# Designs tried in a protein design chat: VHH binders against Leucine-rich repeat-containing protein 39 (lrrc39). Part 24

Target 1, 343 residues: Leucine-rich repeat-containing protein 39 (lrrc39), of Danio rerio (Zebrafish) (Brachydanio rerio) (f1r6i3)
Amino acid sequence: MTGVTVCCGTVNSIKALWETRIKKTKDDLKKEKEQKDRRAVGRLTGAWEDRIILAKLKEKIVTEEGRVILRIEKEEWKTLPPALVQLSQIQEWQLHRIGLQRIPRFISSFQSLIVLDLSRNSVTEIPKEIGKLTRLRELLLSYNRVSYVPEELGCCENLEKLELAMNRDLDELPTQLSNLKKLSHLDLSMNQFTTIPDCVVNLPSLEWLDMGSNILETLPDNIHRMEKLHTLWLPRNELEYLPDNISRMKSLDTLVLSKNKLRDIPPLMEGMSNLRFVNFRDNPLTYDVTLPDLNEDVEEEENDREMFGREFMNFYIQEARKRGSQNFTSVLNVMLEGVSETA
Short names: E, the ipSAE of ESMFold2; O, the ipSAE of OpenDDE; V2, 0.75 times the mean of E and O plus 0.25 times the DockQ between their complexes.

## First folded at step 14 (VHH; framework vhh_8h5u_2)

Design v4 (from u4 with G32Y; at its last look DockQ between E and O 0.75; V2 from the best seeds 0.75)
Fold by ESMFold2, look of step 14:
Structure v4 (fold): chain B 343 residues (1-343), chain A 124 residues (1-124)
Amino acid sequence: as target 1 above (343 residues)
Amino acid sequence: EVQVVESGGGLVQPGGSLRLSCAASGFTFSSYSYAMAWYRQAPGNQHERVAIITSKGNTNYKDSVKGRFTISRDNAKNTGYLQMNSLKSEDTAVYYCAARYWSEYGWRPEYDYWGQGTQVTVSS
């Protein structure tokens, strides 16, 4: 009784399993045919669209100074069509004010790209595929909506210029950015950085840095690691103090610190003989130091004004040492007078 | 037009806690890119930034308040907060909330929106 039922049940279970496998196989084959049919229709539609769009894109190609450039300006292209890949020999994209919302993932097909200029668009994301562009020298994304930089940007080993000004929400960078051994120009102005990121301090070739109009309160103590930096723009932040190690930045030629909250100037900056242009204007420095030409109603040449900024710095440092010594002496005299009165 | 208003100040014993609020009106935290910060000034001391929170939620603190103060924001309520724990007598000050917003000219301190201030007094 039981034995017969068990044997029949086992055979029925095996038969059901095989029928399920056969049905699954037939369903898989049906899915493959449906997918193939869908691809065929998509190919015909895509081929027609590709022909039309490719013709339009070819009209946007110009040659200037030996470079093949895709130039589109003030024409709405919220996205870029895949047909663009057929023009992968393009060396520059100059796409301005076209409302571009995304850098296409097929950007990796443009292995000849040297300049990717997407300034003044609506780009929200830099795709990880950017890291495949090992010949890229310039990435210009100022005036966009980029709030995050992918670590793969560190793979663009030939990148020399990176501009990310006015992206509003940008406040951090991936540590891998320090892998950019040729990066010499970095614009991070008009964003929400609260510090200079360590990866920026560790850029070995950086020569020009703009972090103006951010929300910096301090600078890193190891700022002197930027040995090649000759221009540092930091206006309109909330810097209260400069690290003493700033005096070790031997290449620094231009330092703009206007409109900050600085109370003092590090004394060792007096020895920065390479510092040619410095601007401390509009800071609440502890001592009121006035040079004669600052009080006069006179126009000055821009170069002369920059020189006076350095003269102001040196004069302030000398006065701060003098007045600091006088203040210490005054405190000691008051204490001695108090002791004499009580004694 | 746009305003920020502080609340939550008061008198507290050393070691106590207070939570300051910064209510925004005329704009929403989610509609515009901006950071929110708390500043303070006590008699005889300079005006100083104690904490800031970016539009993405990254924070930065003055060393003297690290570990004791926590800044946060609630975009649904259009309000920022400063939770102040383990209060000390040196924390006695008027606390100001500020919102720094992006304009077509970038970030500029002169265009930040400031509250009127709320007094925090830490005393036995």
Scores: ipSAE 0.640, ipTM 0.853, lowest interface PAE 1.4, mean pLDDT 82
Fold by OpenDDE, look of step 14:
Structure v4 (fold): chain B 343 residues (1-343), chain A 124 residues (1-124)
Amino acid sequence: as target 1 above (343 residues)
Amino acid sequence: EVQVVESGGGLVQPGGSLRLSCAASGFTFSSYSYAMAWYRQAPGNQHERVAIITSKGNTNYKDSVKGRFTISRDNAKNTGYLQMNSLKSEDTAVYYCAARYWSEYGWRPEYDYWGQGTQVTVSS
């Protein structure tokens, strides 16, 4: 009679185990369903949010001269919403003072983008996806916090204008920028460059360059390779001398060198016939040259501008030649006097 | 008050070495985009920049000191350094540390902070 009792205990234990398993499975299924529902609600909420955002964005679209422009100013947009990708037909971004911190990676979806103006924001990085914008003509990122320029920017073959002024930490450019064969306008002012980068010197179409308010100590000896450069801004740097090859820049029309450490003007610059405007103001030039008082009738403001212009340059060079010749004559005279006393 | 203080100058024989320090207070190198530079002024001469380090750590040197001087910065200590090796008589000068930064309004000379300088004399 003792054998039947052992079988009932085992069956009850098995039943209990199965009940526990069933309960666990039910709980797991419930959790899964709840998760699915939460995900579904999240998706719906997200979709609705996206619609609202999209509607707001559409209100910011304007058409000017046949161009579709996204224009946002003085609104807080730290990040651009992903919903913006639905507006990929936009040809220009004009986003100013919106506190933008990042250029979205989905920027590559905007294949029709011609102008990307994000001036006066807080952008810290240019994404590599920028290189996918092959129709981009203007990239304006002045007054941001860009610390480096990606090499992929060199893939923007149609880029004509690049502005990177006042990005504080910029001190180098990738060599691949030399691939920008149509780049004619480059603003690198108010950064931390110590010289003009080689990639800039090698830009074949560069016409306008601003390197003002950097920490330039020297100019490259091959500066004359910028054959099309007609405007060069170099104020507020630490230039002590100009390379002789600057005189070989045949297209140079405007040269601003104010507030540097220049001690002398290269005599060869006198031959720069295309140079119409040159400014040497606030340099510790070796020779103090006072231009003759132009007649009283020229308004004081124009006179100050002219005082350090081409006329000043020429006069300085002439004075330098006179003094140099005097020093040679004095040395020769001293040598001749020394020979006469020994004879 | 923003202050920059140089130290480490002194008398050294030709071929000797000195390490200058630049301690900054009232600002931190890490809080803003700062370039740090060392300048020197010999008697009768103008200030000349001998070395500079950008906020990113790139360095540039005057040709006369290239290979002999090394500029560095410790942001954690808020201190800049100039290691000077193989010193020459021509290196005799007052050495100044300068911190340059760019505000939201751009760079202006008044934004540069200068120390009082430290005398370096290289004499046999």
Scores: ipSAE 0.872, ipTM 0.957, lowest interface PAE 0.6, mean pLDDT 89
ESMFold2 (binder alone), look of step 14: mean pLDDT 80; pTM 0.798

Design v5 (from u4 with S31G G32Y; at its last look DockQ between E and O 0.80; V2 from the best seeds 0.77)
Fold by ESMFold2, look of step 14:
Structure v5 (fold): chain B 343 residues (1-343), chain A 124 residues (1-124)
Amino acid sequence: as target 1 above (343 residues)
Amino acid sequence: EVQVVESGGGLVQPGGSLRLSCAASGFTFSGYSYAMAWYRQAPGNQHERVAIITSKGNTNYKDSVKGRFTISRDNAKNTGYLQMNSLKSEDTAVYYCAARYWSEYGWRPEYDYWGQGTQVTVSS
C-alpha cells in the first residue's frame, strides 16, 4: 500500500504539530489563569495587609517638639513595608535594634526627613535614592554592616552629621562626599580605614572627626586644610608620626592619640594655644620622659590624663631638644678629638 | 584554636626575591571581617607594619617597601601572601603575619592573631 502511505504520513505530522501547539496553548492559558488567581488573591490580601500594616505604623508615630517621628525599637522589622510611603510627612526615623537589613528604595518619598537614625541594625547598603533627601541633616548608621557609601550621598546638601562607626568592612568613601558643605560631624571609628580619605580632608565645615580603632599608619600632610576641626579622635590606630602641619590646625581643641605607635612629637605643637586636651598614652615615644610634681591627691584617671596630656607633650618636646643638642655636641667633640689626635 | 603560621623565609642575595605565605586556621577569611598584615622586626628596632590588605582587598604599604613588595590574599585557601622583590640588606628581619579582627569595640590586641615569625636574611 504504497501511495497512500506517503500522503498519510505527511497529514499525520501536520495534525501532530497542531495538537502539540494546542496543548502548549492550553498549558499557557492554564498557567495564565493560575497567575491571575494568585494576583487576585494577593491583591485582596495586600489591601487588607496594607490597612493592618498602616494601622500598626501609625501607632509607631509620635510627635515631639513639633516633629513627626517614626519610632520602632526592639521589635523585629527586617524590611519596611511599602505602605509606609503613605506617611511621607515623617521627619525622623528612629529605628533601633529592629534587625533592619536594608534602607528601602522608597526612602526618596520622605522629602520631609531630617533625621534618619538606623543605628544598631543589620543594614548592608545605603541606596542611591538617599541622595534625593536634600533636607536630611543627620544620617546615623553606626553598628550596621555598610561596606560602601554611594556617591549620591554627596547630594544631601544639608547633611550635618554622618555616623558610620562599627560597620567593620568600611574602608573607603566616595570623592563626592566632599560636596557636603555643611557636614560638621563625622564618625568613622571601628572600621578598616588605612588613611584619612582626601574627601574628608576637603570637607570645608568639619568640626568633629572620629577615626579611632582603624588601621591608620600615617596622617596626610595637608591635614591642616581642616580649618574648622576642633576635635580629632584617633586612638587605637598604628600612627608612627604626626605631620608637622598638624601644628597649623588653629581650631584644634581636643586631640586623642592614645594607643598608637608614635615615636616622636612634632616640636611646633608646643605653639598650639587652642589645644586644651591631648592624649599620648601608650605610644613608644623615643625618649622616656617623666613629669615632675604629680598631684597624688587627685583621682588616678585625672593623673593619667595629666601624665600624657598637654603638660607631658610640652615637657617631652623640651627634653627632645635638649637631648638632640647634646647628641650633636657629643658627636662634634668626638670628631675634634679624633682630628687632634691625628694632627 | 585560631592560629596563623608563616612560611617562605630564608637567605637571599641582595636584589633577590622571596614569597612569604601566611596560613590561617580556626577561622575563615570569608566569614569574618579580617584584615591581614605583615610586620617585621630587626634586632634593635621596633615592630613595623610592612603591608596590610583589608577584608575588601584594599592595600597599604610602608614607603620603604612600596613598589617592591606586594601583599595579597586567597580567602578560599585562608592564606595571605607577601611577594618581596628587589630585596635589600635593610629588609633583613623576622617577618610576622597578623590577622586583625574588628570586634564590637574595635580592634584589640586580644583579638589580634600573630604567627611565630619567619626569618628573612638578605646578605651578600
Scores: ipSAE 0.638, ipTM 0.844, lowest interface PAE 1.3, mean pLDDT 82
Fold by OpenDDE, look of step 14:
Structure v5 (fold): chain B 343 residues (1-343), chain A 124 residues (1-124)
Amino acid sequence: as target 1 above (343 residues)
Amino acid sequence: EVQVVESGGGLVQPGGSLRLSCAASGFTFSGYSYAMAWYRQAPGNQHERVAIITSKGNTNYKDSVKGRFTISRDNAKNTGYLQMNSLKSEDTAVYYCAARYWSEYGWRPEYDYWGQGTQVTVSS
């Protein structure tokens, strides 16, 4: 009777293994449930937070002249909440001094956006999604920290006004900006441009350009291609000379060149009949021209503006011609005297 | 006190090379909007900008030095450089380093920092 000692030990070990597996599975299921619950609570909390944020945002919406405007000023918003996308009917953003650091990528959801004014913030980047805003007419980003302009901005076909003043590090523009056929107003003042970019010269509708307080050393020779340009601001640069082709700018009405390094005024500028205002103040011009004291009755403030205006320019050019002719006559006289002594 | 100090100038033969250095103290190139430039002044002439490097590292050169001079900046060392090759007699001048700073309020003349200059003489 060989008692088959059925190894009761093996059954207990198997049972223990199964119990451990069941326990593990139960624990895993519990963890999963807890995670799901946490996720659910997180979603609910997030949804509630979004509602609160949305309510706050709605309070910032105003309607003016039939336009729906988001207006926020002097509040701290480093980032715009994703809930804002629910207000995609907004036509204008006017966000000033809110400490905004980033334009959200969901900006592309605002297809009705006409004006994007984010002046006086801390924006470092213009997202590529900006190019999806085909109805955008005004992009105002002055007094920010934008270092690069994306090529996709060239896709904003209806852009009429672009302001990028005082972005400190901006020194180049993408060639694709030349595609902005309706751009009439461009402010690039207080940046690090060394010349007027070719893409700017090629803007067919450009009427107003500010390049003041840059580091311009030269102007492009093809500057006359800006046929519609009537106002050009170039103060506080390092311009040493003006290209002759500047005289070919037939629409040019206002030219400000104060605080540059100009040594001379091109004589051809005398023929610029459309030029009504020109300022050459604080340039090391070769000839010191004193304008006759205009009659005492013109208010002192207007007189100072006129002193370096068109009249100054004309007198300067005339004086330059007189002196140039004297030098030519003196050289001719020296040449004639030299020929007479050799004969 | 913000100081800019040039070094590396001297006497060199035509066709020779020099490397100028510009050490800045009291401010840092890193983290700020700074452009660094080299100017030169020959006797009887006005200051002229020969090279400039922007905050982003883009460079611009005067035509007369293009292909011969190279401007660079080491932000970690807070030092600017001008490598001058194929020097000509016409390059004889006092060379000045300048740094321009753009504050949150924009640029002002007081935000330009100039060194005392270093003499470069190109003579046979």
Scores: ipSAE 0.868, ipTM 0.955, lowest interface PAE 0.6, mean pLDDT 88
ESMFold2 (binder alone), look of step 14: mean pLDDT 80; pTM 0.798

Design v6 (from u4 with E104P; at its last look DockQ between E and O 0.63; V2 from the best seeds 0.73)
Fold by OpenDDE, look of step 14:
Structure v6 (fold): chain B 343 residues (1-343), chain A 124 residues (1-124)
Amino acid sequence: as target 1 above (343 residues)
Amino acid sequence: EVQVVESGGGLVQPGGSLRLSCAASGFTFSSGSYAMAWYRQAPGNQHERVAIITSKGNTNYKDSVKGRFTISRDNAKNTGYLQMNSLKSEDTAVYYCAARYWSPYGWRPEYDYWGQGTQVTVSS
């Protein structure tokens, strides 16, 4: 009678083990199904959300002068949705004051993009993908937080206008920017540049440059390489001297140097016949020069502008020459007197 | 109250070294976009910038001090430094620390904060 009991216990134990395994497998399958369903629901929800977002974005598209423009203003968009990629035919982005923090990497999908205007946002980085935008003519990123310009920006061969004003931490540019052969307008004002970068000096088509409100101490000696530059803004810097080669800038029409630390004006600047507007206001120039009272009838504001213009410059240079000659004569006289006393 | 305080000045022989410190209070160099600069003023002369460090840490020096002076900043200590080596008689001046802040609300053309200065005298 003793033999039958041992076999029943082993079978029951095996059965229990199998039941446990089956239960576990069922539970695992249920979990997997639930996960799949959750993923599916998530995908559907995501797709639906994308549709809604896309519809909203489409409402922000306008056509002006035959150009398809995405225009968003004064709406909170910290990030641009991936669904935007479906609108790859957009030719211009005009996104202002939307709190944008990042330019999306999918920007490279917008091959027809001509204008990228993201002024007055919170963009911290320009993605490398920007270099894939070969049709880009204007990049406007003023009043952002861009600290670095990527080398790949130099690949934007058709770039004509670059604005990077008031990006607070910007103090250098990559050398590859010199590859921008069509760049004619560059705004680097209100940043932390200590000089004009070499890559800027080497821009062959540069016509307009704003370096105002930086921390410039010196100008490059080879500044004359900017042969097409007609407008140079340098107010509110710490320039103590101008290089003599500035006089070699034959295309220069407008030069603003107000609120610097200039001690003198290069005499060779008198020969700059193309210079129509020049402003030396609020510089500690060595010589105090007062222009004769121009006629009372010109509005005070125009008079002040004229006082530090070309006429002022020429008058100053002449005065400096007179005084310099006097000093030389005085030194010579002192030297001659000293020799006479020793003989 | 925002304050910048210079220290470390003194009398030194030609060829000697000094390290100036600039302690900032009421603001932090790391909290925003600050550039720090050292200026000096010799008797009868104007203020001249001798060194500057940008918010990113790039440095620029006046030619007369290149290779001899080193500007640095410790953000953790909220302190700027000017290491001055191979000092010359011409380096005699009051040295000032200045900080410029780039505000998101606008740019100011002047440094926002100046210290009282510390005297450096290089004499045999």
Scores: ipSAE 0.871, ipTM 0.954, lowest interface PAE 0.6, mean pLDDT 89
Fold by ESMFold2, look of step 14:
Structure v6 (fold): chain B 343 residues (1-343), chain A 124 residues (1-124)
Amino acid sequence: as target 1 above (343 residues)
Amino acid sequence: EVQVVESGGGLVQPGGSLRLSCAASGFTFSSGSYAMAWYRQAPGNQHERVAIITSKGNTNYKDSVKGRFTISRDNAKNTGYLQMNSLKSEDTAVYYCAARYWSPYGWRPEYDYWGQGTQVTVSS
């Protein structure tokens, strides 16, 4: 008789709990009316329908690597029937391209859930009941229509992976998201974020962040608080500059900044010894700099990486230091003529 | 036919105000996932984003205009606005509005609508 975790909320969370209580009372009255209507039609037809639906759902259960999985793909299920709660031992939902419109409120009955993968559906909201899933490790909702993330998601104390890519209108997160002590992987790509939210910067265990294809113009000055972050994907934003504190991100291994509006590279990034992969391709950098020793025999993709990767970054910083400090004439390389991020 | 059109530019004295409008036709802001943004370009300078308002109404501003400029949108009029107060000579530029669209398959440059620009000149 366990599995209920008390979520300690803010004052706003307490107000939300009272509003939820009022709504639940109204929902209970509506359920009673609907039940009476079903009784008027026929009691036996409802029981038979439940058995048929449950039998269909049982056909969708598979076992892989010791996990019990509900798997439905490319079959229309706009809603999930309440009979599903009879299978509450399921450890993973893998429901892809089924047109699902809502995560059912009865999700709270699935206390064994480790993975909730609802990618490529039509889900519009994450219910507050998600916060009851204290064993949940992965919540995958990429390619849906989620525009709000409830503060109760911060109660999923074991959540390690959250994917919300391509939810189109998503542009903010609740401050309570920073309560996710184990969250290591966060995908917010292809949304309308204008900044990296403070709650994301304050995630204590975040190792991997994708905010590509958003509308970021700047990064937070305190980005270095993300001490565990080793991979940062930021392609296709509108970043104009990087904060100097980015050089203090000692765990950062991979930094993708292609297709932004960067004019310069902070000089202290030269000392980032853990930064193995960086990409500055397609940025309108102030100085037109090319690595002097390109080889035609190297494949075109490898040359592009070298031209705008770590060696390029270091060479750019050195050239910018020379030209800005000593008035040296800039080196012009014909290979870079016509290269433009905005062309 | 399908477009955004800027208006409201002009000549203004330092410290003055202007209100730019960005009227959309051939589509509606409320029917999809559109962000509305204002960009500017002064002679000799790079094209820069001044302000953006998301489909849900959240806003972001370039540091140099925070507190002086306000972006807004009126979905009933299918129009976005940029209220520019306390104008400085540094604000002189051609201002462009853009409607940035997120399709069900993501954003692509061909989904955006750009205006032709409106001149704002701040001079004594």
Scores: ipSAE 0.646, ipTM 0.867, lowest interface PAE 1.5, mean pLDDT 83
ESMFold2 (binder alone), look of step 14: mean pLDDT 81; pTM 0.806

## First folded at step 16 (VHH; framework vhh_8h5u_2)

Design w1 (from v1 with R108E; at its last look DockQ between E and O 0.70; V2 from the best seeds 0.75)
Fold by ESMFold2, look of step 16:
Structure w1 (fold): chain B 343 residues (1-343), chain A 124 residues (1-124)
Amino acid sequence: as target 1 above (343 residues)
Amino acid sequence: EVQVVESGGGLVQPGGSLRLSCAASGFTFSSGSYAMAWYRQAPGNQHERVAIITSKGNTNYKDSVKGRFTISRDNAKNTGYLQMNSLKSEDTAVYYCAAKYWSEYGWEPEYDYWGQGTQVTVSS
């Protein structure tokens, strides 16, 4: 009764467990020593490399008009070293033609950034961390390889200028881009947009839009929602028609439509009093129209510059109205003559 | 030599279907930034774009064919397609495929590697 029953398997199992724990502890201590040695060597090597790299980066720092600028041009920096974080007070990155392949995730440490100019590099991705840069006013990524824009860019509440020209594969934007209440300048030229994205139409402060050299066939019917837009560049697309609502764009001053597939000009555009510069050159317009009052004492080059502008637009609209009436009259005469003979 | 060649045209009754193919040679769709488009031209009319598919696969269609035509591309076969369903007599035209290219070494894209066209006739 007072006897303790001991199972042979149980005692042997406990011994085996202790032996396993002893070996595991010894292995853990060996691994810890090896890891500690590896970290110590890595830390010393990294400290020297960081100091050398940081010294090189400090040589690229300039101060202009009270702004601290990191300026690197035509020197290969495919990646940016983490040591750069030690200079997080930089207000502008001006990094051109350095072969940069990625915007580092540590960009979020640069809370003082106002301008991020990475034009003419090889950047493929805008990291989600871009959204932490709430002081950012300009993001310039033209001539890169960005194929999508993260929704977090909509968190850059002070962004005023966004340039994504010539990224080649870019064909859409996140709906959150419309959250950029201060965005006034947007360059999306030389990409694969098939329409003006709805989020662009919904930008409340947009004043300047370039979507030239895309593959647009139509413009959105609600284009007039861009109430502050004064400059619209749309050359080298495949636009066949303009929506009638374009005449409601009261702020529009400059509209470039050269090298499209336009067949007609909306008649209501005649009343666009703020439209000072328009260009319809190289469109297959239905009617062949030449300005009747070309000033012969002006240089030929100046005449060519104005040949397809506002005066041409107004004359075309008036002539199209007249020729439309003439065609109707001709049809009636043919029908009336036929009726007279049958009577 | 960069080239695109259309095939798959023919005669079909109203309500029928055809599948057009656009085979590319001299380049691969995956080697650069290419969009592929289908255009058509009926007698006496100008070319009109009926469908386009971007390098990322985004598509856009002319309103008159939306819901009936489907553009696609198979980069592994270096071929684009236009599936045409519920064909109408108004769809009778010569159909052209074009590959639109955005050059890395230019300030403007190099456009329009065009095929020779394939006839589609919808006749009751």
Scores: ipSAE 0.644, ipTM 0.854, lowest interface PAE 1.4, mean pLDDT 83
Fold by OpenDDE, look of step 16:
Structure w1 (fold): chain B 343 residues (1-343), chain A 124 residues (1-124)
Amino acid sequence: as target 1 above (343 residues)
Amino acid sequence: EVQVVESGGGLVQPGGSLRLSCAASGFTFSSGSYAMAWYRQAPGNQHERVAIITSKGNTNYKDSVKGRFTISRDNAKNTGYLQMNSLKSEDTAVYYCAAKYWSEYGWEPEYDYWGQGTQVTVSS
């Protein structure tokens, strides 16, 4: 009677193993389901949030002169919501004092954008995607924290106006900006430029340039290449001299040079017939000249404008010539007297 | 109190080298937008900027010192430097360090902080 010791132990072990596997699988499935449900809820919540945000954004859309404008002012929007992409038909952004820190990369989705006005924010970077905005005519980023301009901005071929005033750290521009063939208005005031960048000099359509309140020490010798420039603001810089070629700027109508370190006025500037307004106020010019006919009774402010205008410039140049010639004659006389005594 | 103190000036022979230091206190060059410049004033002359370094670290030099002078900053030490090589008699002047901070409220082109200066004399 060979007792078949049925290894009951093995069956129990197998059963236990199977039970453990089943439990594990059930737990895994439960976890997966919970994860899926959490993801689903997250998606639903996200979708709902997006709807709310979108509704709010739609309330900020106005239509003016046939243009669809997103206008937000004095609201705290540190970042723009991705849901904004659904409003890609917007033609103008006017976002002021909303604490915006970043231009979203999805800006490239706004192919109809003509005006991007983000003045008075905290934007630190212009994204490369800006170059995708080929219809952009105006980029206004004054009073921000932009430290550099991307080369891709040069791809905005229809850009007419660029404002980058008061960005504190801006001190250079990419060479590719010279590709902006329609750029007529450029504000670089209140930054850290030491000269007018070559890419700016090479802008063929530039008419208006503000480089005031920078740290300019010199102007480029080829400044005359700016043939269409009619207005040049250079107040509050460290210019010690003007290049002679400034006189070759035939379109120049307005030139503001107040509060620089100019010692002289180039004589050739006398020939600048198109120059209507010029201001040399608060420069340490070598010669102290007063316009003879300035009647004391004219209100000080208008007198000051006139005193440092075109008439002043011309008078100064004439006086400088007179005095310079006298110095030469005096030196010559001294030399001649010295030769006569030795002789 | 914000202070800027220049050091490193002295007497040197033509062709010699000096390194000027500008120690800043009360502010840090690394905090925010700060530019530093070196000016010099020779007797009877006006202050002239010889070198400048922007907040981003870009440098500009007067033509007369280009290739000879190097402006730099050590943010860790909160100190600016002017390395002067191949010194000439014409470089004789009082050298001043100036610093400008660009606040969020505006930027003025004038430097807010000036040191007392350090004398550099280049003589045989």
Scores: ipSAE 0.875, ipTM 0.956, lowest interface PAE 0.5, mean pLDDT 89
ESMFold2 (binder alone), look of step 16: mean pLDDT 81; pTM 0.815

